# VH-VL binders against q8ixk2r445to577: the designs that were tried, part 369

Target 1, 133 residues: q8ixk2r445to577
Amino acid sequence: FFGMLQNKGLTDYCFDYNPPDENQIVGHQVILYLCHGMGQNQFFEYTSQKEIRYNTHQPEGCIAVEAGMDTLIMHLCEETAPENQKFILQEDGSLFHEQSKKCVQAARKESSDSFVPLLRDCTNSDHQKWFFK
Below, E stands for the ipSAE of ESMFold2; O stands for the ipSAE of OpenDDE; V2 stands for 0.75 times the mean of E and O plus 0.25 times the DockQ between their complexes.

## First folded at step 20 (VH-VL)

Design nn7 (framework fv_axatilimab; at its last look DockQ between E and O 0.90; V2 from the best seeds 0.85)
Fold by OpenDDE, look of step 20:
Structure nn7 (fold): chain C 133 residues (1-133), chain A 120 residues (1-120), chain B 107 residues (1-107)
Amino acid sequence: as target 1 above (133 residues)
Amino acid sequence: EVTLKESGPALVKPTQTLTLTCTFSGFSLSTRGVGVGWIRQPPGKALEWLANIYWRDTKYYNPSLKNRLTISKDTSKNQVVLTMTNMDPVDTATYYCARIPYGDYYFDYWGQGTMVTVSS
Amino acid sequence: DIQMTQSPSSLSASVGDRVTITCLASQDISDFLAWYQQKPGKAPKLLIYDASNLESGVPSRFSGSGSGTDYTLTISSLQPEDFATYYCQQHDNRPLTFGGGTKVEIK
């Protein structure tokens, strides 16, 4: 699966990554932004290694969850996907993080028009449902 | 200032189609993330969500009424239109249109509502 | 569908009273809960979204709290203009659903 990773609950919002330096793509938080499909910032791939890969740059980035955190941070992809980079995109659309045993949920940031994907306890929330478009 | 106003017939006969128009100002459906929804309220009863439409023409309907509802927008006119087929006296209610912010599912600005009576 | 149950359906209170209204969701709605105020013959007015975020222009005497399935709207000191019907609405899942309402009447 690849393309825009869009949220079901938060209408027309997609995973978005826009690092300040295109030569250093790691270390920043993945956010949610209105789906536009125009640029590299919203192109992701779900791999057979259960990675959510940001492969518009070299080296390729993979979404990771750092210890004790609930945010999604871009790390470098590895030959063997580390445990903190493994996600299960389930049939119902839920995006499950194996290591934390939590689900990725679209969440409002600072009560504004900005949103971020955060790890939360898994529920039946539409905000925890994702699909590639 | 954000304003919405519903317009349409006050009286509809059973089996006829209701067409309501929401005309708004102070915002645009060309604005990313913005949506407009329809909610109705029978006299003395609670609110019922009908349908949403968003800036990208994404549409959602109440499943219980999905086969009867059609929502559309004319961005250039700042209008959203709701059609509801096969009206029944049970559909008698005040119909509201309301603005949706940020691609969300709540309504921050409401029209005054228009009363629609379904009667033979 | 997610059912929203409000309690009480009605209450009587005096100006200055602390008023609490409860909304129970049939499932976890992850804090995606809005509160509205509706006065007779008027459209609903948004008070709170995301369970606890006060809408701009809404008096600070209004507050929302809760998590999971249980949520509460609190009016710290009831004012004359606060006598109205209040509705909760989950904005987590479609179809969107409202509570049955709570009428706050003057004692």
Scores: ipSAE 0.894, ipTM 0.953, lowest interface PAE 0.5, mean pLDDT 95
Fold by ESMFold2, look of step 20:
Structure nn7 (fold): chain C 133 residues (1-133), chain A 120 residues (1-120), chain B 107 residues (1-107)
Amino acid sequence: as target 1 above (133 residues)
Amino acid sequence: EVTLKESGPALVKPTQTLTLTCTFSGFSLSTRGVGVGWIRQPPGKALEWLANIYWRDTKYYNPSLKNRLTISKDTSKNQVVLTMTNMDPVDTATYYCARIPYGDYYFDYWGQGTMVTVSS
Amino acid sequence: DIQMTQSPSSLSASVGDRVTITCLASQDISDFLAWYQQKPGKAPKLLIYDASNLESGVPSRFSGSGSGTDYTLTISSLQPEDFATYYCQQHDNRPLTFGGGTKVEIK
């Protein structure tokens, strides 16, 4: 799958990655932003290795979750996908992180107007459902 | 200041089609993430969600009423229109339109409501 | 469809009382719960979203808590303007559903 990764419960919000330095794409958090399709910040590839790949730059980035964390952070892709970079996009739209056994949810940053994808205990929430468009 | 106001007939007969217009000010459906929804409240009873429409024309309907409901918008007029077909006395209620922030499913500003009675 | 059960259906209280209203969801709603206040003949007014986030302009005596299926609205010191009916609403899944309401009356 390739395209914008949209949330079901937060209408018209998409995964977005906008690193402050285009030559340093590693180590920054993935956010949610209103889907617009402009530029390349909202285009991701879901690979056969279960990676969510940001491939608009070289070297390519893969979304990861570091041990004990709940935030989605950009790492470099590897030839064989590490366990912390594997996400299972299930038929019901849930996005399961196998290593942590948690699901990706659209979450508000504290009491702000900003949203991010975070790992949470899996539920049947529309805010834990994702699809490519 | 955000305001919404419902308009339409106070009385309809069974089988008729109800058309309600929500006219709003202080925001626009050109604003990213914003939507408008319709909710009704029969006299003395709880609230029931009807339909949502969002700034990019995404629409959601209550499945129990989907065959009867149509929602549309006219962004240039700051209006949202709800049409409900085949009205029945059980549809007697106050009808509200309300603003939805962030693409979410809750309502931060409500109109005053308009009472619609369905009777012969 | 997610059923929302509010309790109590009504209560009587005096100015200054601490009031607690509960809302039970038929499944885990992941803190996606809103609370509304409605006075007779008026539209509902949003008090709380995301279970615990106070809407701008709402007095700090209102608070929301809970998780999973069990949620609570608390009014720490009831004021004369707080006599109203309160509704919870899950904003977790379509179709959107409301609780049956809790009427708070003057004792």
Scores: ipSAE 0.763, ipTM 0.914, lowest interface PAE 1.0, mean pLDDT 92
ESMFold2 (binder alone), look of step 20: mean pLDDT 94; pTM 0.954

Design nn8 (framework fv_axatilimab; at its last look DockQ between E and O 0.87; V2 from the best seeds 0.85)
Fold by OpenDDE, look of step 20:
Structure nn8 (fold): chain C 133 residues (1-133), chain A 120 residues (1-120), chain B 107 residues (1-107)
Amino acid sequence: as target 1 above (133 residues)
Amino acid sequence: EVTLKESGPALVKPTQTLTLTCTFSGFSLSTHGVGVGWIRQPPGKALEWLANIYWRDTKYYNPSLKNRLTISKDTSKNQVVLTMTNMDPVDTATYYCARIPYGDYYFDYWGQGTMVTVSS
Amino acid sequence: DIQMTQSPSSLSASVGDRVTITCRASQDISDFLAWYQQKPGKAPKLLIYEASNLESGVPSRFSGSGSGTDYTLTISSLQPEDFATYYCQQHDNRPLTFGGGTKVEIK
């Protein structure tokens, strides 16, 4: 699966990654932004290694969850996907992070008009449902 | 200042189609993340969500009424239209349109509502 | 569909009283809960969104709390203008659903 990774609950919002330096793509947080399908910022791939890959640049980036964190951070992809980069996109649309045993949820950032994907306890929330478009 | 106002017939006969128009100001459906929803309230009863429409023409309907509802927008006129077919006396209610912020599912500004009575 | 149950359906209180209204969802709604105030013959007014976020312009005497399935609206000191019917609404899943309402009346 590849393309825009769109949230079911938060209408017309997608995974978005816009590093300040295109030559240094790791270390920043993945956010949610209005789905626009323009450019490279919203193009992701779900791989057979259970990675959510940001492959618009070389080297390729993979979404990871750092220890003790609930945010999604871009790391470099590895030949063998590390445990903190493994996600299961389930049939019901839930995006499950294997290591933390939590689900990715669309969440409001600091009560603002900005949104981010965060790890939360898995529920049946539409905000935890994702699909590629 | 954000304002919404519902307009349409106050009386509808059974089996007829209700057409309601929401005219708003103070915001635009061209604004990203903005939506407009319809909610109704029978006299003395609770609120019932009907449908939402968003700036990119994404639409959601209450499944219980989905086959009867159509929501559309005219961004240039700042209007949202709701049609509801096969009206029945049970559909008698005050109908509200309301603004949705940030692509969400709650309503931060409401119209005053328009009472619609379905009667033969 | 997610059922929203409010309690109590009505209550009597005096000006200055602390008022608590409860809303229970039939499933975990992940804090996506809004509260509205409605006065007779008027449209609902948004008070709280996402369980605890106070809408701009709403007096600070209103507060929301809770998690999972159970949520609470609190009026720390009831004012004359607060006598109204209050509704909760889950904004987690479609279809959007409201509670049955709680009428706050003058004692």
Scores: ipSAE 0.912, ipTM 0.958, lowest interface PAE 0.5, mean pLDDT 96
Fold by ESMFold2, look of step 20:
Order: sequence, then structure tokens, then C-alpha cells
Structure nn8 (fold): chain C 133 residues (1-133), chain A 120 residues (1-120), chain B 107 residues (1-107)
Amino acid sequence: as target 1 above (133 residues)
Amino acid sequence: EVTLKESGPALVKPTQTLTLTCTFSGFSLSTHGVGVGWIRQPPGKALEWLANIYWRDTKYYNPSLKNRLTISKDTSKNQVVLTMTNMDPVDTATYYCARIPYGDYYFDYWGQGTMVTVSS
Amino acid sequence: DIQMTQSPSSLSASVGDRVTITCRASQDISDFLAWYQQKPGKAPKLLIYEASNLESGVPSRFSGSGSGTDYTLTISSLQPEDFATYYCQQHDNRPLTFGGGTKVEIK
């Protein structure tokens, strides 16, 4: 699947990646932003290796969760997908992170008006359901 | 200042279609990532969600109302319209429209409500 | 569908009392719970969203807590303007559902 990865419970919000240097895409956090489809910030590919790729740029980035963390950050893709870069997009729309056994949820940054995808215990929440547009 | 106001008939006969208009100010459904929902409250009873519409025209309906509901918007007029078909005395309630922030499912600003009575 | 069970249905309290209202969901709602205050003849007013976040302009004597299926609204020191009916609402899943309400009356 390729396109904008949207949240069910936060209507018209999409995965968004906005690194400060478009030539240095590693190490920054994935956010959620209003879906607009302008530029390259909101286009991702879900691969047969269970990766979520930011591949509108070279070298290609893959979303990862570092050990002990709950944030989704950009790493370089590898020939064989590392365990921390594997996500299962299930038929019900849940986005399961295999290594942690947790699900991706649309979450508010503390008390702010900003949102990010974070790992949380899996529930049936609409905020844990995702689809490509 | 965000305000919403409901308008429509105070009395409707059984089987008729109810049309309610929500007119709002202080925000727009064209550029702000918000929505408007409708909620009703029968006299002395709890609140019941009816429908939501969001700025990009995504719509959600309470399935318990058997597709009796239609929600639409006119962004140029700052209005949202709800229609409910086949009205029955049990539909007697105060009807509210309310703003939804962030594409979520909760309501941060409410209109004053309009009482609709369904009787012969 | 997520059923919201709110208790008590009513209570009597005096100014200065600590008031606690509970809300139970029929399934885990991941802290996606809102609380509303409704005074007689008026529209509901949002107090709390996401279980514990106070809406702008809401006095700090209001607080929300809980997780999973069990949530509470607490008024630490009841004021005269707090006599009202309070509703919880899960904003976790469609269809959106409300609790039955808790009427807080002057003793």
C-alpha cells in the first residue's frame, strides 16, 4: 500500500514526517498532521516486509521504535527488515508492532494541541485503527 | 468567540421529516480541521448522539436510527443541516448542535438547543 | 456498542463538600472519556476530555481520573455554581455514547 496513512478516530489526520533537513531524514519523530497531500511529508509505503517506508526520498527511511521507547522515529531501511521496524497492518485496521507487542495509537502530546503516533497496549479503540488513502 | 445556534420547527407531526439548521460563527468548516455534530436529549433523559460531519465532508451516523438521518453542510453559509425522517412521539427532545475539535469524537462548544415536540 | 454506566444517578451535597461521580464503560476506552456539566435549561458544557485534561476556563477544583473501564470526576470543594447534572461520554469508538447523568443537588 502507498499513500497517506490516516487515523480512524482522529478524522482526517495522517502520518507526517517533516525533517528539518530533507537530505538528513534519520532520527526525527513521526507526527500526525491534518491530511493535505501537498509536498512529500505525508506519503508512506507499507511493504511486504512489514515496513512503513518514507520512500519519496533517497536514501529510503523506515519507521522504527527503539528499545524501551514508545515513539515512532525514522531509521534507514535495511536489506532485511529489523525486528523494531516490523509493523502488521491488520484487517481491522490495527497497526501492531511485533517486537513490543503493542499497537500504534493517535496520541496527544501531553496537554498540547499536537498529535503523534505512539505505542500503547492494544485495544479496540478507533484511535488505534489506520488505513491508507 | 465560537457560537452555534439551532433553528427549525418546534412542532412536527408523526411521520413527517424534521429539518434542523445549525448556524455557527467564530470558526469555519473549510480550513480548520473541525466538525459539527448533533445530539438530542429527551425531556428528563440522557444525551444521545445523532450524527457528525467534518470539514472535508466525512460523515458519521448513529446506526440505531435506521438510516433516518442525513447530515450536510453549506460552508459558505456557516451552516450544518440535519434531517430526520419518519418522526415519532418518542423523538420529542431538545436538539443540540456542537463543534468537534481535531477530528475527534467529543464536543467543545454547544448551541443553546431547540425543543422539538412530535405530536398530532 | 460501548455502554456507559454512570453512578450515582443523583446526590445531595453542601457547598465545600468533595464530590465524586463515577462512570464505567463496557470495554476498555483507552482514556478517551469526556465529562460535561449541564445546568437546568442550558446546554452542556465541556469540562474534561481524554479522561483528565481540563478544558480551557474550567476551574481547577474539577479533575478527572481513571483508566481502562473505570473513570471518575471529582469536584474537590463544591461551589454554588457547581449544582448541575454531569454526563460522561466515551469518545473512543463510534457510535458515541453517553452515561445516564448524575444530578448534583444542594443539601
Scores: ipSAE 0.776, ipTM 0.916, lowest interface PAE 0.9, mean pLDDT 92
ESMFold2 (binder alone), look of step 20: mean pLDDT 93; pTM 0.952

Design nn9 (framework fv_axatilimab; at its last look DockQ between E and O 0.91; V2 from the best seeds 0.84)
Fold by OpenDDE, look of step 20:
Structure nn9 (fold): chain C 133 residues (1-133), chain A 120 residues (1-120), chain B 107 residues (1-107)
Amino acid sequence: as target 1 above (133 residues)
Amino acid sequence: EVTLKESGPALVKPTQTLTLTCTFSGFSLSKHGVGVGWIRQPPGKALEWLANIYWRDTKYYNPSLKNRLTISKDTSKNQVVLTMTNMDPVDTATYYCARIPYGDYYFDYWGQGTMVTVSS
Amino acid sequence: DIQMTQSPSSLSASVGDRVTITCLASQDISDFLAWYQQKPGKAPKLLIYEASNLESGVPSRFSGSGSGTDYTLTISSLQPEDFATYYCQQHDNRPLTFGGGTKVEIK
């Protein structure tokens, strides 16, 4: 699966990553932004290694969850996906993080018009449903 | 200032189609993250969600009424139109249009509502 | 569909009273709950979204709390203009659903 990773609940919002330096793509938080389909910042791939890969730069980035955090941070992909980079995109659209045993939920940032994917307890929330488009 | 106003017939006969227009100002459906929804309220009863439409023409319907509802927008006119087919006296209610912020599912500004009576 | 159950259906209170209204969801709605105030013959007015976020312009005497399936709207000190019907609405899943309402009447 690849393309825009769009949320079901937060209408027309997608995973978005826009690092300030194209030569240093890791270490920043993945956010949610309006799905625009204009390419690089919203192009992700779900791999057979259960990675959510940011496949627009070399070296490639993979979404990771750092210890004690509920945010999604871009790390470098590794030959063997580390545990903190493993996600299960389930049939019902839920995106499950194996290590934390939590689900990725579209969430409001600072009660503003900004949104981010955060790890939350798994529910049937539409905001925890994702699909590639 | 955000305003919405519903317009349409006050009286509809059974089996006829209701067409309601929401005319709004103070915002635009060309703005990202904005939507408009329709909610109705029978006299003395609770609120019922009908349909949403968003700036990119994404549409959602109440599944219980989906086959009867059509929502559309004319961004240039700042209008959203709701059609509901096969009206029945049970559909008698005040119909509201309301603004949706940030692609969400709640309503931050409401029209005054328009009473629609379905009767022979 | 997610059922929203409000309690009580009505209550009587006096100006200055602390008023608490409860909304119970049939499933975990992940804090995606809105509260509205509706006065007779008027449209609903948004008070709170996402369980606890006060809408701009809403008096601070209104507050929302809760998690999971249980949520509460609190009016810390009831004012004359607060006599109205209040509705909760889950904005977690479609179809969107409202509670049955709570009428706050003058004692």
Scores: ipSAE 0.911, ipTM 0.957, lowest interface PAE 0.5, mean pLDDT 96
Fold by ESMFold2, look of step 20:
Structure nn9 (fold): chain C 133 residues (1-133), chain A 120 residues (1-120), chain B 107 residues (1-107)
Amino acid sequence: as target 1 above (133 residues)
Amino acid sequence: EVTLKESGPALVKPTQTLTLTCTFSGFSLSKHGVGVGWIRQPPGKALEWLANIYWRDTKYYNPSLKNRLTISKDTSKNQVVLTMTNMDPVDTATYYCARIPYGDYYFDYWGQGTMVTVSS
Amino acid sequence: DIQMTQSPSSLSASVGDRVTITCLASQDISDFLAWYQQKPGKAPKLLIYEASNLESGVPSRFSGSGSGTDYTLTISSLQPEDFATYYCQQHDNRPLTFGGGTKVEIK
């Protein structure tokens, strides 16, 4: 499954990755930005290994959540997906992180006008629902 | 300065179609992440959400009224139009349009409202 | 649909009092709750979004708190201009739903 990963409750917002240095894609946070499809920053693949891959770059990046953290960070993909890189995109659109047992939610950065995906306790919130377009 | 203003008939007969226009200024539906919604309030009663429309023409309707509602926009005129079919006296209310920031579901600026009475 | 139960339906208080209004959601709404103030003959005005974020220009005596299903609007020191009806609204899920309102009367 490939395309822009959109949020239901934050209409027309997508996963977006724009590392400061395109040669150093690891360690930066995934954000949410208005869906536009320009510059490949918003194109992700959901793989059979339950990874969310940033496929416009080699070596490929995979979204991870480090132990004890709630932010989605880019790591290098591995041949066998590590547990912290496994997400289940369920039929209802929830995006479940297996290791933490939490769901991805569209969240505001404190009092800013910026949004990021964060892990939160799973609910039926539209802000925890995602789909590829 | 963000403003919204509702316009339309003050009196509608049962079974008729109500058409309301929201004219706004200080923002545009060509801007990212904004929308306009409609909310009504019967006299002395609580607020009820009707419909939202967003800058890319995404539309959401209250499912309890879905088959009766149509929302549309004219971006060049800074207008949003709501139609509601088969009006009934229970639909008597003040109708508000309001701005929605960030593609979300809350309303940061409201129009003054327009009272619509449904009576024979 | 998420039902919003607001209490009390009305209250009377004196200038300077701390006033608390409660909003209960029928399910976890993940802090996606807004509060509105409505004065007679006027449109609602946004006070708070996402449970605790004050809208620009709202006096700091207003605050929002809560989590899960239970949310509270607090006015730390009631002023004469605060008599109004207050509504909560969940912005967590469609359809959008409002509480029944709390009328605050100044003694």
Scores: ipSAE 0.736, ipTM 0.902, lowest interface PAE 1.1, mean pLDDT 91
ESMFold2 (binder alone), look of step 20: mean pLDDT 93; pTM 0.949

Design rr1 (framework fv_cosibelimab; at its last look DockQ between E and O 0.86; V2 from the best seeds 0.78)
Fold by ESMFold2, look of step 20:
Structure rr1 (fold): chain C 133 residues (1-133), chain A 121 residues (1-121), chain B 112 residues (1-112)
Amino acid sequence: as target 1 above (133 residues)
Amino acid sequence: EVQLVQSGAEVKKPGSSVKVSCKASGGTFSRWAISWVRQAPGQGLEWMGVIIPYFGTANYAQKFQGRVTITADESTSTAYMELSSLRSEDTAVYYCAKSRYYGRSGYMDVWGQGTLVTVSS
Amino acid sequence: NFMLTQPHSVSESPGKTVTISCTRSSGSIAYHYVQWYQQRPGSAPTTVIYEDNQRPSGVPDRFSGSIDSSSNSASLTISGLKTEDEADYYCQSYDHSTKGWVFGGGTKLTVL
């Protein structure tokens, strides 16, 4: 799958990535923002290795969650996907993080008006349902 | 160092069209959001539209929809803005500017030098 | 669709502090980043503040930006005013209804 990764419950919000330096894509948090439909910083690919990839040229970024954390952070992709970069996009729309055994949920970032994808205990909430458009 | 260099000044008659070029150097043209912004004499800045060359996606301000076309040629790292059905009120300096990201952040960190288009009867 | 309203002009003496406001007519200003541009006569605009309160490299720290959610406004503050700060200043933000960017009307800063 590829395109804009949209949340079902938080309508019209997409995965969005805007690191401070467009040439240094590693180490910053993925956010959610209103879907603009222009591609670029909202264009992601879900691969056969269960990666969520960002960018169309080298170096490619892959979304990861570091052990004990709940935030989605950009790492460099590797030839074989590390465990912390593997997500299962299930038929019911849930996005399951294998290493942590948790699901990606749209949530309001504490102390701001912004939204972010965070790992939470899996539920049937529409805020844990995702699809590519 | 990223630079945007625009084509030279033009004088046009009402009813004609103008096509302004914006050539990029020193960076990765294909991934940028390249906007066109104009400024009539003594007036403020007015956003006209944008293109993201790699995706070929463009969006236009409502005021210019139907009269403006923004395109890009990745092989020459050049964006173009064409404005048709020109009127005297279109006399302005036309800027191109690049942003790192589209949507939430509008940080236009590099601007072209501007192109004066004069529309005279 | 919304407007960003700025005062038409402001003036202040060298060494003093000035604040230029930018009020968003609808939708929350706090959710959409605000940029500030400086334009000297005969020149293209340059960025002095991006993403509400960040300074590009080379912009002196006497330039600062802030957001006030209760008044739905952004502010550009310039302390220690210098004569070279005399310019037009524009705020800019995102309009999701058109999926495009909007500039404020501009403020002429005079340093007397």
Scores: ipSAE 0.657, ipTM 0.882, lowest interface PAE 1.4, mean pLDDT 91
Fold by OpenDDE, look of step 20:
Structure rr1 (fold): chain C 133 residues (1-133), chain A 121 residues (1-121), chain B 112 residues (1-112)
Amino acid sequence: as target 1 above (133 residues)
Amino acid sequence: EVQLVQSGAEVKKPGSSVKVSCKASGGTFSRWAISWVRQAPGQGLEWMGVIIPYFGTANYAQKFQGRVTITADESTSTAYMELSSLRSEDTAVYYCAKSRYYGRSGYMDVWGQGTLVTVSS
Amino acid sequence: NFMLTQPHSVSESPGKTVTISCTRSSGSIAYHYVQWYQQRPGSAPTTVIYEDNQRPSGVPDRFSGSIDSSSNSASLTISGLKTEDEADYYCQSYDHSTKGWVFGGGTKLTVL
């Protein structure tokens, strides 16, 4: 699966990644923003290694969850996907992080009009449902 | 240092077409969004459209839909803007500008030097 | 769709502080980044502020950006005004409905 990773509950919002330095793409948080369908900063791929890869430019970035964190941070993809980069996009649309055993949920950033994907206990909320478009 | 170098001034008749080029150097062309912005004499900046060369995706301002075509050649790091059915009102300086990202985080951090297009009978 | 409204012109003496406003007609100014561009006569625009309040390398700290959610406006502030600051200034923001960018009408800054 590839393209925009869109949230069901938070209508018209997609994964979005905009690192401050285009030449250093790792270490920053993935956010949510209105889907534009133009690719680039909203283009992601779910791979056979259970990775969520950002864009297709080298070096490729993969979404990771760092220890003790509930945010999605971009790391470099590895030949063998590390445990903290493994996600299961389930049939029901839930995006499950294997290591933390939590689900990715669209959430409002505190004291902001912005939105971010956060790890939360898995529920049946549409805000935890995702699909590629 | 990233630079955008545009083609030279054009003089066109009404009804004709013009194609302006914008060659990028000093960076990774395929990572950018290239916008075209024009400015009529004594007027403000007007966004015309954008292309993301790597994806080949383009979008245009509604005002220019059907009359403007933006293309890009990654092999030469060159973007193009073609405007057809030219009118006197199309007389303007046309700028290309690159943005690192598309969307709200997309700002035009490097601009071409501009290309004057004069439309007159 | 939205519009960005700027004053047509502002003027101030050297050394003083000037503020240029940019009002968004619809949508939250707080959620949509505003950029500011400087255009000196006969030159292409250059970025002076991006993402509301960030300065590109080479832009002096005399230039600052801010947003005011209550008025749904952004502001470009230039302190210690210099003669070389005389230029047209344009605000810009992304339009998610059209998936393009919108410029303000521009403000001519005259240094007296």
Scores: ipSAE 0.860, ipTM 0.943, lowest interface PAE 0.6, mean pLDDT 96
ESMFold2 (binder alone), look of step 20: mean pLDDT 91; pTM 0.936

